VH-VL binders against o60147. Designs and how they scored, part 16

Target 1, 175 residues: o60147
Amino acid sequence: MLEKNKYLYIFRHIQTNQVLLSQGNVLKKTALFQLPYPLQKPVAPNGMRPAKLRKDHWVPLLKVEFPNESMFQSVFMQLLNYRKYRSVQPLTSDLLKLPIPVRRRKIMRQEVPNTIADLADILNKEKFPENSVRLQLSDKSDSEYADWPPSVQIDSEEIKLSRGFREKTTVDEAR
Short names: E, the ipSAE of ESMFold2; O, the ipSAE of OpenDDE; V2, 0.75 times the mean of E and O plus 0.25 times the DockQ between their complexes.

## First folded at step 16 (VH-VL; framework fv_lerdelimumab)

Design x4 (at its last look DockQ between E and O 0.03; V2 from the best seeds 0.00; counts 0 for: pae O 8.6 > 2, placed apart)
Fold by ESMFold2, look of step 16:
Structure x4 (fold): chain C 175 residues (1-175), chain A 118 residues (1-118), chain B 109 residues (1-109)
Amino acid sequence: as target 1 above (175 residues)
Amino acid sequence: EVQLVESGGGVVQPGRSLRLSCAASGFTFSYYAMHWVRQAPGKGLEWVAVISYDGSNKYYADSVKGRFTISRDNSKNTLYLQMDSLRAEDTAVYYCAKGEYSGYFDVWGQGTLVTVSS
Amino acid sequence: SSELTQDPAVSVALGQTVRITCQGDSLRSFSAHWYQQKPGQAPVLVIYGKNNRPSGIPDRFSGSSSGNTASLTITGAQAEDEADYYCNSWDSYGNHLYVFGGGTKLTVL
């Protein structure tokens, strides 16, 4: 029997605050394709796509429970596309004033608030039933980056895991 | 005056490769995302690919993924499109276009024709 | 797979007003932009965002939007306005990323 609900898991990097989106509660190496391709010679500062996934560098940011696969896939694809859209905008005047390493840090530090705002924008535009989408955050104050639609129920309890989204006992999906 | 000039088009057989170039002038090339857009004879516009201002992000239309590679050389103010495994359906005029905020293309080149046929 | 829908052809009498429409779900979140293409020429941006006109574009061109529909309006159409018109937008829902409408051929008279 398959589970009815689907989950979106979002991680942040402990140093750069970059964001990775995941369908599972543990990051796969393929999630690294969401990071920019390294172009710097000699080796560039961090924030570029590494050769290996260091799971100890990525911590939970938030988890979203959707009532079905269709809603999950729609929101997941849109959120990835919002991030792609942001990645191909021209440099703004305030970014042009900054040295390149400072510019990269400023862009990376906006990923958490931007991702949360984009998620909320997508959910506000979708016509999901009231309280059908459950949101749990590692830091509840992060919900303040956006205004949430009636479809979203914000869990009162924060995520307390040190790494990943696994709880003390994991229940495997049965078929 | 902002200008974009494409080159490298021609007639090739299916399965062969071509490399297109786009020379940019009149603006600071390294500040902007750059695009390729194509138009088959008698047909509408089709977006092909985008590259971010520093080249660290690249995205492609599904019809060309795995066959085309967009790249740029900011020191030469030049955009490139490497087209491999060409098909008859790739026959089109290829435009380079300057990307602006919110996703519009404010400057277009004159285009270069690519014809894929025996 | 068309994410932006345009009527394929529209006619207007010289000096009259015409509206060209572009419809798609992404337009609720992202602006439509409009391009004019005359035969044998490259496209030219005529309206960006909802109603911004680039330098050199006559003020008879304007844009508007409502819901998932964007419109290009030409008031007092002139013979030189005869062209193909395309809208484009970001596609937040699909795999196309940047999408163009199919184009509208405007015939004057």
Scores: ipSAE 0.686, ipTM 0.843, lowest interface PAE 1.1, mean pLDDT 87
Fold by OpenDDE, look of step 16:
Parts: C-alpha cells; structure tokens; sequence
Structure x4 (fold): chain C 175 residues (1-175), chain A 118 residues (1-118), chain B 109 residues (1-109)
C-alpha cells in the first residue's frame, strides 16, 4: 500500500457547529455529502446540507496525524460510522418536544463534542502504538470532551488554520 | 491465520427457527465488530446485521429486523445469528464477516447455506 | 433494494483496462469498498477506503471516486479477474447502515 495523505482535518460550521471530515487541509465540495439531505432548500443554519460549500462558514476544529494512510482510513470511516449510528438513535424526550427545525439545529450543535468523543473512543479501541497519533486542536479545551489513549499525543500548539481551510495569514487574522 | 467458519445452516420450513454460528480465530475477536451478510442464490450481497465489539450495540437490516438476533460470546470467539420466523426470501448463503469498525469487511467465512422451503 | 447502482455486466479483453462504477445518490463518504467474488467462493476484499489494497491483492486493482460515484479499475485484466464485483459504501444515511451495490459480472475475453 502506497503512503498517501495521513492527515485528518475536522471542520465545524461557524453557526450550526455541524462537523465535516476532510482528508487534507482543504475542504472539498464533496464533504457536504456528509450532511443529511434537506427536505427543501435550506441553508446550513437550518441543520441541513447546504447547496454549496461556503468556505467562509467553516473553521478548523482539529487536525490528526496518523502513522500511515491505512490507519487514517480506518479512523475516518469509523468516525462516519459513529455519526451514522447516532443519526438513527432515538431522540431524547427533551428534543422531541421541540419543533423539527429547532430540534435539527440542536442536534447539529452537539456534533462537535460528539465527534471529539467519537474520535477518542475509536482511538482507544484501535490500540495504536504509544504517541503514534498526533492531535492538534483549534481550541485546546476541546480535548477535555474525552479521555485520550496513550497512542495520542496532544500538541501544545493550537492548529493554525483559518477560514477557507488554509494556513492562517495576516489577511485572514484581520477578518 | 485469520479465519471465520460458519455453521448451522440447513433446510427448514417457513416459520421455523435456525441458529447460525461463526467461529473466529487468528485475531483478537473482542476488538472487532462482527457482521452477517447473506446472498440469495444467483443474487447479490445483502448486509444483515452487525454487533459491536462488546455486544453493546446491534443493528439490523430492515428485512430481518424483529426476526433475527445477532449475538456473540467473546470468551468463545463465536458469533451467532438467531433466525426466527424464517421466510422463503431468507434463503441464502450466510457469511460471517469481520468488520474493524470502518464499514468494510476484510475477512469472510466460506458461508453456510440456509434454505427455507415448504 | 440496493442504494448503490452498478452495471450488471461488463467485458474486458485480456490485458486491457476496465472500470467498474458504483453510483449512489446519497454518498456520505469519500470512499467505497470493493469485493471480488468468484463462483462458489466467498467475497474477497480487493479495495477499501477508496484506493487501499489489502495484502495479496495485485497492484492492477485500484479505486477512485468522483462526486457520487466510486470506481474500481483493473489495469491489465487477467483471466483470473473474471468474477462478480460488489461495491460497498458507508454512504447510506438512515436505516440502511451498510449497503452493497447490485454487483457487476466481469467477463474477460
């Protein structure tokens, strides 16, 4: 197997906190397929898949470096699995009391902590070598959403990506 | 060597029950989700059920939901499929498959044939 | 009942290249998995995670994806490649957690 991109990037929507997974630091349009189809043509704030990718609506959540492509692929697919499983689980009583649009928004807002927790759980189960996985967060406090296995080394520096899925520039910081 | 071996297949009448087993070896069984996939004669593959590594989560295809029960005994490295209320359309080769949580199946058994007929 | 669509049959001349396509409207991932099944045998994983080959799989097998399609390509088809090929995806949303394509019968001429 040829070594390719071994980096997982996770992005969050600035309004809805919807989460998108990406292979590489540039979010592709196809990433939108991760979001559920809308019943109508709503925008992302309604908790549905937008028609078009708005780069300026997405910010980096975390970056994970794996030892190789295979490990990346495994974790990537498992994250999607976890997301899918959650989507088919019964809703809580509290959520059921809310109108559907509000309910959807609330569910999407939970995706950030859920995704982080999922990642930790997956990595705990994978039993990767110690300090073989590097995790970098945009906000270090987000690491507190889960307990991390010895295989994970959390970087002391926060991720340096800006909106638009690229390294921060002076222009980006001024926004 | 990683291996899965199915057993328990046979001929049964509609409405009857059958229990399949899958013996796993060559890998840490308790680390992986396990699946059943079936294939009707001359037809394609159909996913049937999955059970998580610790048995805490189970999911089924709509076609078998309420009738089939997936289970496992990690101490015996064995996967099970309890099939109740069998129908003619359940006739298929049933494969045991290893899933490492990533949604694909890297190891398959040779399958066991289940025939439901009057 | 499959959410993934495959051509039921394709042919390729010996030594030539063939592409088997898997199409889905509701893909959620960037990858598809592919299985080879020969008559009377269990399926064998040949490609996973878009373009990863398990050990023992020849390098003539490759995977790709574009939009809502995934493809398995055999570059330099061999006689032993004659088989049924199934795509599998995690892209289904809802109650169908795991989905296979309908399968493609590949004939090597």
Amino acid sequence: as target 1 above (175 residues)
Amino acid sequence: EVQLVESGGGVVQPGRSLRLSCAASGFTFSYYAMHWVRQAPGKGLEWVAVISYDGSNKYYADSVKGRFTISRDNSKNTLYLQMDSLRAEDTAVYYCAKGEYSGYFDVWGQGTLVTVSS
Amino acid sequence: SSELTQDPAVSVALGQTVRITCQGDSLRSFSAHWYQQKPGQAPVLVIYGKNNRPSGIPDRFSGSSSGNTASLTITGAQAEDEADYYCNSWDSYGNHLYVFGGGTKLTVL
Scores: ipSAE 0.012, ipTM 0.583, lowest interface PAE 8.6, mean pLDDT 84
ESMFold2 (binder alone), look of step 16: mean pLDDT 92; pTM 0.941

Design x5 (at its last look DockQ between E and O 0.58; V2 from the best seeds 0.00; counts 0 for: pae O 2.1 > 2)
Fold by OpenDDE, look of step 16:
Parts: C-alpha cells; sequence; structure tokens
Structure x5 (fold): chain C 175 residues (1-175), chain A 118 residues (1-118), chain B 109 residues (1-109)
C-alpha cells in the first residue's frame, strides 16, 4: 500500500537561502522555474533565477511525508501560491530603510523561515488527521519558525543525507 | 490625494491589440503591487493580472495568460496592460487597482472601456 | 481552481440588519475582502482583512468568518447601501492568485 508521490522535499540555496520544492530527493532542472525571472540581462544577481541548476549549491531543508498523493499535491500547490503571494506584497518599512542590494539579501534570507511558516499555516488550515504528516528537518531548530498542528509529527532525528542532498559544511552554515 | 486614472480603452476588432495605461498619483507608486481587474457589461468583477512593486513578478488569470502582458514604469508612475489577440469575451471595463497586504485593493481607477467586436 | 460563491441577490428593510455571505470551495478558513459597487461607479473597499474598515466607511459595516464562509454584515441598512457587493480573497490553491465572488445585489426596501 505504498502510495507514490507522497514526499515533499524542500531545499535551500547555500548562499542565497532561496527555497525550492521537490517531489524527489534530487532536484530537477525544472525546479528553477520556481524562482523569479530576471528583469534585465545579464543573468540576474543573487536572489533571482540562475541560468543553470547547480545541485551542489542546494542543501536539504526539510522532508515531509504525507498519507497520500492527494494531500501532497494539495500542500505542494499551496506552497507555490504562498510564495507567489509573498512575491507581490509591499515591502516592509524596515526593508525600505536598506540599500537595494542589502534589501535583496535580507529578503532572500527570509525565504527559509517564511516557507516553514507557510507550510505550518497550510497544514493548520487543511485539518489533516492527527499525526498523519511526518516532518523531518535538517535542523530541528527550524521547526520553531512556526506552530504546528496536531496532524504533524516532527521527527526527533534530523534529515539523513542521501543521494541528491549536499552535505552541510561549517562554511555553508555561516552564509 | 491618491488617484488612479486609466486610459487607452476603445473599440477594436477580434485578433487586434490594445494597450491600456494607468497613471498613479498621490502615493509612492514603486512600493506597491498593481492589479488589473475587469468587468464585462452586466457581469461581476474578474481579476486579470498583478505585477510586483519592481516588476520582477507577474501573474495572470488563466483567461488572459499568453495574450495579456502587465508591465510598469515606476519612473513615470504608470501601469500598463498590453492586450494581444483580443476576443469578444475580453469586452469589459478595465480597472487598475492598488494592491495591499492580505490581497485587497484599496484604491481603484474609474475604469476604461474596451469593446471587442467585429 | 478555487471559487467564491455569493447569493446573487438579497434584500433588507431600511434600518434592519443584513448579512451577505461568501462561501469558499474548500474546508479551509479564509478572510474575505469586500467591495461595494454602485451603478456606473468603480468598486469601493468597505471591509478588508476579515473585519477592518477603511477610513470613511461607516461602522455599520462589519466582516466575519466561520469555517469556509466569510460574511459582510450591515447593521442598520441605509438607502445608500443599495449596491452590488463582491467578496475577494487571494487563492492559495487555485490557478488564479486572486479571486472575486460572483457578487450580491443588495436591495434596500
Amino acid sequence: as target 1 above (175 residues)
Amino acid sequence: EVQLVESGGGVVQPGRSLRLSCAASGFTFSLYAMHWVRQAPGKGLEWVAVISYDGSNKYYADSVKGRFTISRDNSKNTLYLQMDSLRAEDTAVYYCAKGEYSGYFDVWGQGTLVTVSS
Amino acid sequence: SSELTQDPAVSVALGQTVRITCQGDSLRSFSANWYQQKPGQAPVLVIYGKNNRPSGIPDRFSGSSSGNTASLTITGAQAEDEADYYCNSWDSYGNHLYVFGGGTKLTVL
């Protein structure tokens, strides 16, 4: 009774902290379409869609196991829309005080906690059965970015590295 | 005074193109997402498109995707809607609207009428 | 795709209370924004973020939500409240990032 396509993998960029969603533990090139398209040539600076997928620049953020594919699909689509919604919101006063390059970096750094918060919000609204969703984080402290509903079980163990994941280094964490 | 003023509406034949403009005043235009919303005669409101404050993100309703292009010139405080391959069902009053948090529109223009007919 | 459903028409006696409902197509809770539109005029925001009134909007207008339903309530309807009312929300699931209800024509008797 193994349901196919019931796993959500979320990756973060080691430099920009941009976030990509994936149904598999290996990122596909098409995942880059989740990132905003640059306004002008040449290739957009950090925080925009790169021309090519560098898998080694992406590390696991979290893994979510759903009871079935339908639930996965629902949450997956909602996460994408949450990101879209955020992308058209006005800038906060704090961000407006910063120079444009600094502002962009700050916005990118918020993608990780925002994505985690989005996931929690979506799951809270979906009202899935108790303990039906399993959440595993690369860093358990990241779970503190949001309150999780009873439907979510947070694994005590952090994500174990597997094929498709880049191993975290001290240098990566400092970025 | 915060104000939005649409222009560029008119009568066009199917398959033709039309470009709408929306002039903004009374607020810092470059800080807000802008929207187009249309209303067919005697019908309800239909969201058409949104563009982020800096133009880096654009999203469209399925009914206009691939045919309409939303853009903006922040130096001119102007929002645009390029409408290509127009259809009869595109006939509507087109409103530009200022976007705020929580997905609401606090300022609307008076609208400009687009009529697509053979 | 997500849809917001409204009754096409409702009526209220002068001075009475009326509730206009907006129903989502999922079990998810949502907050609706509400717009008033009079004939030949552009829409006007009357409620946003569940129950916030813009400046200039009378306090007889209020918003609420329960489950997958959002409501606009006019307590003590006035003649000038006769208009079309549209609910609106961003769509977290569908292909349309923003959606409107079909609108409700309010008649004040």
Scores: ipSAE 0.689, ipTM 0.863, lowest interface PAE 0.7, mean pLDDT 89
Fold by ESMFold2, look of step 17:
Structure x5 (fold): chain C 175 residues (1-175), chain A 118 residues (1-118), chain B 109 residues (1-109)
Amino acid sequence: as target 1 above (175 residues)
Amino acid sequence: EVQLVESGGGVVQPGRSLRLSCAASGFTFSLYAMHWVRQAPGKGLEWVAVISYDGSNKYYADSVKGRFTISRDNSKNTLYLQMDSLRAEDTAVYYCAKGEYSGYFDVWGQGTLVTVSS
Amino acid sequence: SSELTQDPAVSVALGQTVRITCQGDSLRSFSANWYQQKPGQAPVLVIYGKNNRPSGIPDRFSGSSSGNTASLTITGAQAEDEADYYCNSWDSYGNHLYVFGGGTKLTVL
């Protein structure tokens, strides 16, 4: 009967800096649908949707805790739609003239700041209670990509990577 | 002059397929997302599908998902819509449209009529 | 699933000012764009990005927005302005990427 806390997990690719959104702390293969459709070529360009999910290539970027399912679903759906919106914007002519691998790298490197800015834009437009949404980042300086509303409390503790960094375990029995 | 010219419309029975084409000229086709929008007789506009500038992202309205496939050939400046498993409710004029920043359509074709009936 | 809502019909006397409205939650995040469609013709963009007018569109056409509502205003309406008008926007709340309003038939009296 109690509202269960719900978490939005955002992952970053260790090499390309692409972003994946997840409802769970472990990525599912279906998250790969968020990546660009692989062009029909003998060799897939870097950053295109791979055939398999390599979980060791994706590390935490940020985690958002919502007090209930309704708030989570609203933000998750909107953030996915913001990403689709960006994926169908026109290119600038300068980007079009670049070799395809260079162009893709430039676009991919904007995904982290763009996703953080989009999340903040959504949260600024929602009317959530003060301090009701807890944001935890792997790198606290990434919060500088946006201005956050009063509803967001940024956790002072960073998320630790499981590879070369360790995260303190927090025990809760929420299912 | 910027132009979009649709072709491939016609009368078909339910369950059949059609392929629509849209020939683009007068602009750098590979910069832009391209759209299909349809209008049933006497009805309003309904967005159908979009394809990103290089074809790597495609999205569909729920009413056509799984039956229609949008594609493009940037070397031919051509947009396509493959329509499979056609239903009577797919009867409409189909427009191709050039997508601009912020999701507006600055250029439309004159449309091609698809009629699905026995 | 969050559609754009338009009144189905509006009338204006020749030379008077009329507003056509479009309402939807997606308009908080994305600009409304406006299209004019005359019978048997393709739609024509008349306002985009809130209040930008394409080349060739008379300056009697203007746009505005507040919250989740956008408006198309025609000042000094002329007989040739009689048409259907549609708004559109990206869909930030539904499963569709892109939405049109149901359309407003403008009659010039």
Scores: ipSAE 0.724, ipTM 0.852, lowest interface PAE 0.8, mean pLDDT 86
ESMFold2, look of step 16: ipSAE 0.701; ipTM 0.852
ESMFold2 (binder alone), look of step 16: mean pLDDT 90; pTM 0.928
ESMFold2 (binder alone), look of step 17: mean pLDDT 90; pTM 0.932
OpenDDE, look of step 17: ipSAE 0.222; ipTM 0.736

Design x6 (at its last look DockQ between E and O 0.23; V2 from the best seeds 0.00; counts 0 for: pae O 8.8 > 2, placed apart)
Fold by ESMFold2, look of step 16:
Structure x6 (fold): chain C 175 residues (1-175), chain A 118 residues (1-118), chain B 109 residues (1-109)
Amino acid sequence: as target 1 above (175 residues)
Amino acid sequence: EVQLVESGGGVVQPGRSLRLSCAASGFTFSYYAMHWVRQAPGKGLEWVAVISYDGSNKYYADSVKGRFTISRDNSKNTLYLQMDSLRAEDTAVYYCAKGEHSGYFDVWGQGTLVTVSS
Amino acid sequence: SSELTQDPAVSVALGQTVRITCQGDSLRSFYANWYQQKPGQAPVLVIYGKNNRPSGIPDRFSGSSSGNTASLTITGAQAEDEADYYCNSWDSYGNHLYVFGGGTKLTVL
């Protein structure tokens, strides 16, 4: 296992604001297993696991470089567990006052700030060397969702590629 | 009075199936995650599965993944555990438990015994 | 390690103080919760979070934590405290979502 497992890539859904975690700079269909099971009809399964990965609906949120694969694996698994933890919390009083579809949308809207806060919480509790973890965001103001430990160096440059972590290619250049 | 009552336990041969039920009362069932926790005879507690308040998220212990299915019917205030491909190691008392935030189980049922033998 | 480790047995003299410990990597991120189980009965929650007692649990039960270790303390142990005690936590490090300790049998002498 080499350089690819040193990076954590996080994507955001352009419509629902849901988050997917990835080991690679391009999402694979298996990442969809991070989304909740479909609910029964007739309620539309907004934000539920689709049958097909629409890569044009998922844009970069952030990437994190770790000095080794062991640190990456630890943080990646912990982030997944934090998301599972949040998914099984009881409803709060403010959510109970909302119709179910509105409630689900509000919960999904929280995934970006919650994921960023959870990442920071994990990194604050780990004993990583100073500046050993590099963080790059698509929107640098998103770093304000959390307080970061000395181990984290936040890149001054935002991710410039609007549709992925790789350099954008025009249709004419692709074919 | 918050109550959880399990049913559906019994003696079954390996490879067979059972469905456990847990009837909930005294609280708003649809607000809470629900859990199954089991205890083999003379042994400790083992978490088995959780289902989110609306049923959209389900998680399982590795020992039962692919064989057990947790489900709920919020209109009937009932939690279920479908247990397929049962093994001798699944022999245990199965408890239904109500999940609170921070991952503690504040209310437990009395349990139902599942024995997988022969 | 995502497992919670407890000593299998502890004894205490009537009226004395005892500590039951629980250790695991998940306790760096989450507090332990504590359950009492008497023979033939379902578990009963006695401490959750750092030191919260459910209604009906005597104030002789308290909890504490430091690093990866959590403790349940019973001050002035009584005969009815004789039971098995389990800790549990979220599993932030492993493939399991929840983990229980192996249990500690408390004997009141």
Scores: ipSAE 0.691, ipTM 0.840, lowest interface PAE 1.1, mean pLDDT 86
Fold by OpenDDE, look of step 16:
Structure x6 (fold): chain C 175 residues (1-175), chain A 118 residues (1-118), chain B 109 residues (1-109)
Amino acid sequence: as target 1 above (175 residues)
Amino acid sequence: EVQLVESGGGVVQPGRSLRLSCAASGFTFSYYAMHWVRQAPGKGLEWVAVISYDGSNKYYADSVKGRFTISRDNSKNTLYLQMDSLRAEDTAVYYCAKGEHSGYFDVWGQGTLVTVSS
Amino acid sequence: SSELTQDPAVSVALGQTVRITCQGDSLRSFYANWYQQKPGQAPVLVIYGKNNRPSGIPDRFSGSSSGNTASLTITGAQAEDEADYYCNSWDSYGNHLYVFGGGTKLTVL
């Protein structure tokens, strides 16, 4: 098999902080399938799959470069699994004390740090070669959500992607 | 002691409905996702459904989607499976299982037998 | 949906090592959870995650992964290890489903 994409892009929703994984620097409609279907009414706010992909609602969170496609695929699948698990489990006891709508909103706000932590955990378990994984964040402070293994080299330069798109524009920066 | 106890199994005709219950004890029920897994006689395990800790999320196997409904009452520490439009192929021992980290099932009930036959 | 494939039956001599494999369909690399089931009993979790044993599970049970295959290894098989073994994991991208392998009947000779 020919090596294809070895890059992982992660986007967050600007309002809900939902997270989407992407194999490319441009979000595809199929990325929405990562989010759970709406089930019963009333529909839970900030946690269900939107009907349509609004690329302008999604901003880059981080970019990961792997040594090869195989490693990328492994981590990608594991991230999806971690997210699936979280979708059915509580986060903290404090959240359980809150009304369901408030709880759900707070849960969504934790998706970004949770995803970052998941990535770090997965990479820690994979034990890739030292400095073999390159991590670039849109906000360097986000790297503080986790302890990173020696395999990860955090880029000093922040990611320069626009909302849901390949290249950052002035309009996107102003939003 | 962590325990799950299923009930409600029996013999029913095709097209009929049946409701299973699973009583949980020994752990904080409302903290965990719960699952139904079934096993046809002499066959393997088949995942049926999952419900989130607060009941806000539910997922089903394609084989039961649209016919089965998973629910829970956290005040009663009870998991339910409403089975409608039952078919012969739904004949199985139905297990309730406690969900845990990475989607594994660390606690299982003894199971309850559902037989669908004309 | 994803499918997990297991050999329907394997055998091992008492005290010997046996590996039960679980082949993924769409997953390139995964760790499987493993359940042991004896006749007339409910399944029992024996391995989860990369290589985690629940309390009460003997250390002769171990889990591993290579490529699209997850494995349960019993090092020094005992008579009581004779049972059906099932692997399970998440299904493919976007469905939030769980899947079991077809099960492997282990006979201890």
Scores: ipSAE 0.016, ipTM 0.587, lowest interface PAE 8.8, mean pLDDT 84
ESMFold2 (binder alone), look of step 16: mean pLDDT 91; pTM 0.939

## First folded at step 17 (VH-VL; framework fv_lerdelimumab)

Design y1 (at its last look DockQ between E and O 0.48; V2 from the best seeds 0.00; counts 0 for: pae O 2.3 > 2)
Fold by OpenDDE, look of step 17:
Structure y1 (fold): chain C 175 residues (1-175), chain A 118 residues (1-118), chain B 109 residues (1-109)
Amino acid sequence: as target 1 above (175 residues)
Amino acid sequence: EVQLVESGGGVVQPGRSLRLSCAASGFTFSLYAMHWVRQAPGKGLEWVAVISYDGSNKYYADSVKGRFTISRDNSKNTLYLQMDSLRAEDTAVYYCAKGEYSGYFDVWGQGTLVTVSS
Amino acid sequence: SSELTQDPAVSVALGQTVRITCQGDSLRSFSASWYQQKPGQAPVLVIYGKNNRPSGIPDRFSGSSSGNTASLTITGAQAEDEADYYCNSWDSYGNHLYVFGGGTKLTVL
């Protein structure tokens, strides 16, 4: 297993707060298929899957370093599953009180906290070794969305947010 | 009383199409994901498809993907399953099921039998 | 594709306790739901989540999980409990799907 494949990046859309999962710091076009909405125009912010990946619209939300690729794959797949699961669930009573356009926006805005909570839940269940997983957030306050297991070490430093740019890894520097 | 009632089942030849309906009552239909689950004669349950509360998301079992289409009309409290290119292995009782939180099915219809035979 | 595995058949004496187990990788991540099906009838939800019973389900039915397994336990089996029991959860096969176990036929002796 290659160590370079042990990094999970989660990106958020700068306008819609939709999230995309990525193996590594490069967001691939295929990541758009993670979005539950049909491939239709117009492009988000209407909550649709865009036809084209605009890298400049996505910024890193968090970075997770796993001990190995296997652990990464496990968590990655589970996260996708959680997202898909959520997309077919009934609406909460609070959401039902909102007009449809507002409701859609609210749902999209919840993707960030939901994804963070999902990640924490998955990691709690996986029971990885203590301090074996490193979590770095763009906003440290986002860590409050969930209780993290002892396996997770939260970095004190926040990741940099920049449009069109991603954090370079040591592997990237070697290229 | 919460109720689901399937209809549209029958005998069809391979390659033909059939459309199933499920009428929902007793709950706010538009708030819940709906599912189709089928059971071949003498066999176990097989999940077929799900559609989100507003119809924006649809997912299918690999065995029916590309051939079946799940849809809903919330104004009519009705769930549909368009079955195209039917095969013998599609022979089953088809159940409509109401989805709930945590991914379980709390309400089932009585089922409708679909028989695909030459 | 990942599957949920169940014993095809189990027996229990009247008034005794029986456990039906479901096994699969998906159960490491997701809770199972259990369904009872009697001949000629539609399935009925009996257990979901950690250990939740729908309204109308007797308290002799309970659920548990451990590792990659989920179990349905009937404490004090009754004659009417004779049925097929199916577990259900999420699964990953290309896309994430719902998946049922193969079912367990419970005979009450």
Scores: ipSAE 0.239, ipTM 0.743, lowest interface PAE 2.3, mean pLDDT 87
Fold by ESMFold2, look of step 17:
Order: sequence, then C-alpha cells, then structure tokens
Structure y1 (fold): chain C 175 residues (1-175), chain A 118 residues (1-118), chain B 109 residues (1-109)
Amino acid sequence: as target 1 above (175 residues)
Amino acid sequence: EVQLVESGGGVVQPGRSLRLSCAASGFTFSLYAMHWVRQAPGKGLEWVAVISYDGSNKYYADSVKGRFTISRDNSKNTLYLQMDSLRAEDTAVYYCAKGEYSGYFDVWGQGTLVTVSS
Amino acid sequence: SSELTQDPAVSVALGQTVRITCQGDSLRSFSASWYQQKPGQAPVLVIYGKNNRPSGIPDRFSGSSSGNTASLTITGAQAEDEADYYCNSWDSYGNHLYVFGGGTKLTVL
C-alpha cells in the first residue's frame, strides 16, 4: 500500500489561539469548516468562521510524523472527533459565571492545551510501537500540556518557519 | 419538572419537507446541547443530530446529512429539526433529548411520529 | 469500531441475575450510557458514566466496563425489567458522532 498523508500539521491562530488540523503544511480553505458557524455576520478575528482563509493569521503549532497512512488517518479522525465532542459539552460553572464575550475567549484560549492533551491521550491509547511517531513543536514547552507515551519521539529542534511569516527575500534572491 | 415536548409530525409524501419542534421547560435550555434521536417502527434507536448550547456547532448522522438542519431559538426555549427531501426510510418516531456532561441523554420527550409514504 | 454491538435478545428467570453487554472501540475513551425502553414509551436513562444511577432507578441496576466492553447488570430481575435496553456512546472513530447499540430485548421468564 502507498504511504500517503502520514503527516499531521496543527496550526494556531495568532490572535485567538484557536487550532486547525491539516494534512498539509499549507492550510486549505476547507480547514475553516473546523471553526464555529457564525451566529451573525462577524469579522475575523473573533473566533467565528471567516469568509476567507487568511494564511498570515495561522502559524505552525506542531507537526506529527506517522510511519504509515493508517495510523495517521486513525489519529486525525479521532482528534477531529475529540474536538467535536468538546464543542457540544454543556457550559461548566466557571464558564457560566463569565460574561459571554469573556467566556468565548476563555474557551478559545484553551484549544491549544486541549488539542495537545487530546493528541497525547489518543497516542497513549493506540499503543503504537516505541519511537514510531515523531513530534516537532514550534514551542517545545507546549509538550508540558501532556504526558507522552513511549511511542512518541519529541524532536529537540523547534519548528523555525511560519507559513504566515516569511524571511525577507534578499536582493540577490529576487534577481 | 424537566420536560421536552415534540410536535410537527405527520404523514408526508417522499421528497417533501417537515419541520419538527421541541418545547423545553424546567431547566435553563441555553446551557445545554440538544439532540434529535429517531426510531423506525419496530427498530432500534438512531442518533440524528446535535446542536451546541449557543447553536455555533451542529453535527449530523451521515444518513441525514445535507437533508436535515438542526436549529434552536434560546429565547423561545425551542429546538427545531427541518427535514427536507424526505424518504421512506425517514419514517420514525422522532425524540428530542437533553445532553448532559460526558454525553448522556438524561431527559427525553415522548416523541412525534413522521410517516413518509404515498 | 464505529458501531456498538449488543446481543439482540437475552432471557433471565425471575429473581436471577442477568448481564447485557455492549462492545465498541470508542468505549476505551468514552463512557457508555444505558437506556431502558418499554413498548410505546420513550427511553429512560438507567446507567451513565460507567456506574452512575439516576435518582429513581433501583439499585439492582449496575454498570461496569472493561476495555472495549460495557455491561449492564440487573441483580434479582423483576417482571417490570422486561424491556429493550440500549447502550450509547460517543463514537470517536467514525462519522456517527453519537451511536446506539442495536438494542437487547430482555425477557423475564
């Protein structure tokens, strides 16, 4: 079997800290359907699904390399479904006490730690072979949101390039 | 007493539309996800759809995706199911259900029958 | 993986203990809940969150789980326990986000 789509890319919004999951290192417009349906006609960045993808607003959070497509597809689908599960839970007492705009912001700001914890939970339960899954982070301290199984090898080197930011092109490269 | 009351069921021809309503009382409706679950005559339970507490997230079973639309009006404590392009296999009793933490249904309505025939 | 499997029917003698099982891969991550349904009536929640019993449900009903399997146990079955029993869980592996088992018809002999 051909081993395709074995990389999971996770992006963070630069202002809201919301998370998008992707099979590619460049976000596609269809990833926006992971964001909440707008209850009115909002403008980004307010946490609601925007009309267009602003690629300069989304930066790498982490990348996961799987040894085959079957493992990738299982983890990718489960991670999407864990996020859907969270999206339909009742409000907690802490959140109920907050004004609605503050409540929404707090929920969005939890997406990074929640997504990392959910990824680790899935990887712990899947019982993959030791060192078979490579994890690279943009901020290595984000690994502290979870306990990782022996199957995960955390790359010591952080992700250096932002797809929403580019190194300036020198005159020689432009010529 | 927490109560859910469905309405809007009836007999309809294939390809037509119906809108179901579920009136909620006895709890703070706007804090909870709400669900539709159906049961064909003599058959088991089938989950149909869920809507988040504020309506910003909606999810559907594959059997109804693209044909059914779940919605809510928190000012009226009412859950809706818009059913378009109805098929014979959509014939069922339709229940609304209140979603609790960790995803169980603690309160159900008594259901409304939808028959798609003739 | 995307379905919850239940035996279609189980019988128990009055006063005896019966176990109804539900199997699915999502049960490793998400708790099963159990619903009793009598003819012509809406389902009633009897067990949630592994072994939590709603108020008004007799203590002869209990739940357990191990691996991919959840069980509903009725100790000292009574005639009124004759009903259909459904398990339900979030389905993390498929498109049917919430899934019910096919149901088990309990007959009390």
Scores: ipSAE 0.689, ipTM 0.843, lowest interface PAE 1.0, mean pLDDT 86
ESMFold2 (binder alone), look of step 17: mean pLDDT 91; pTM 0.935

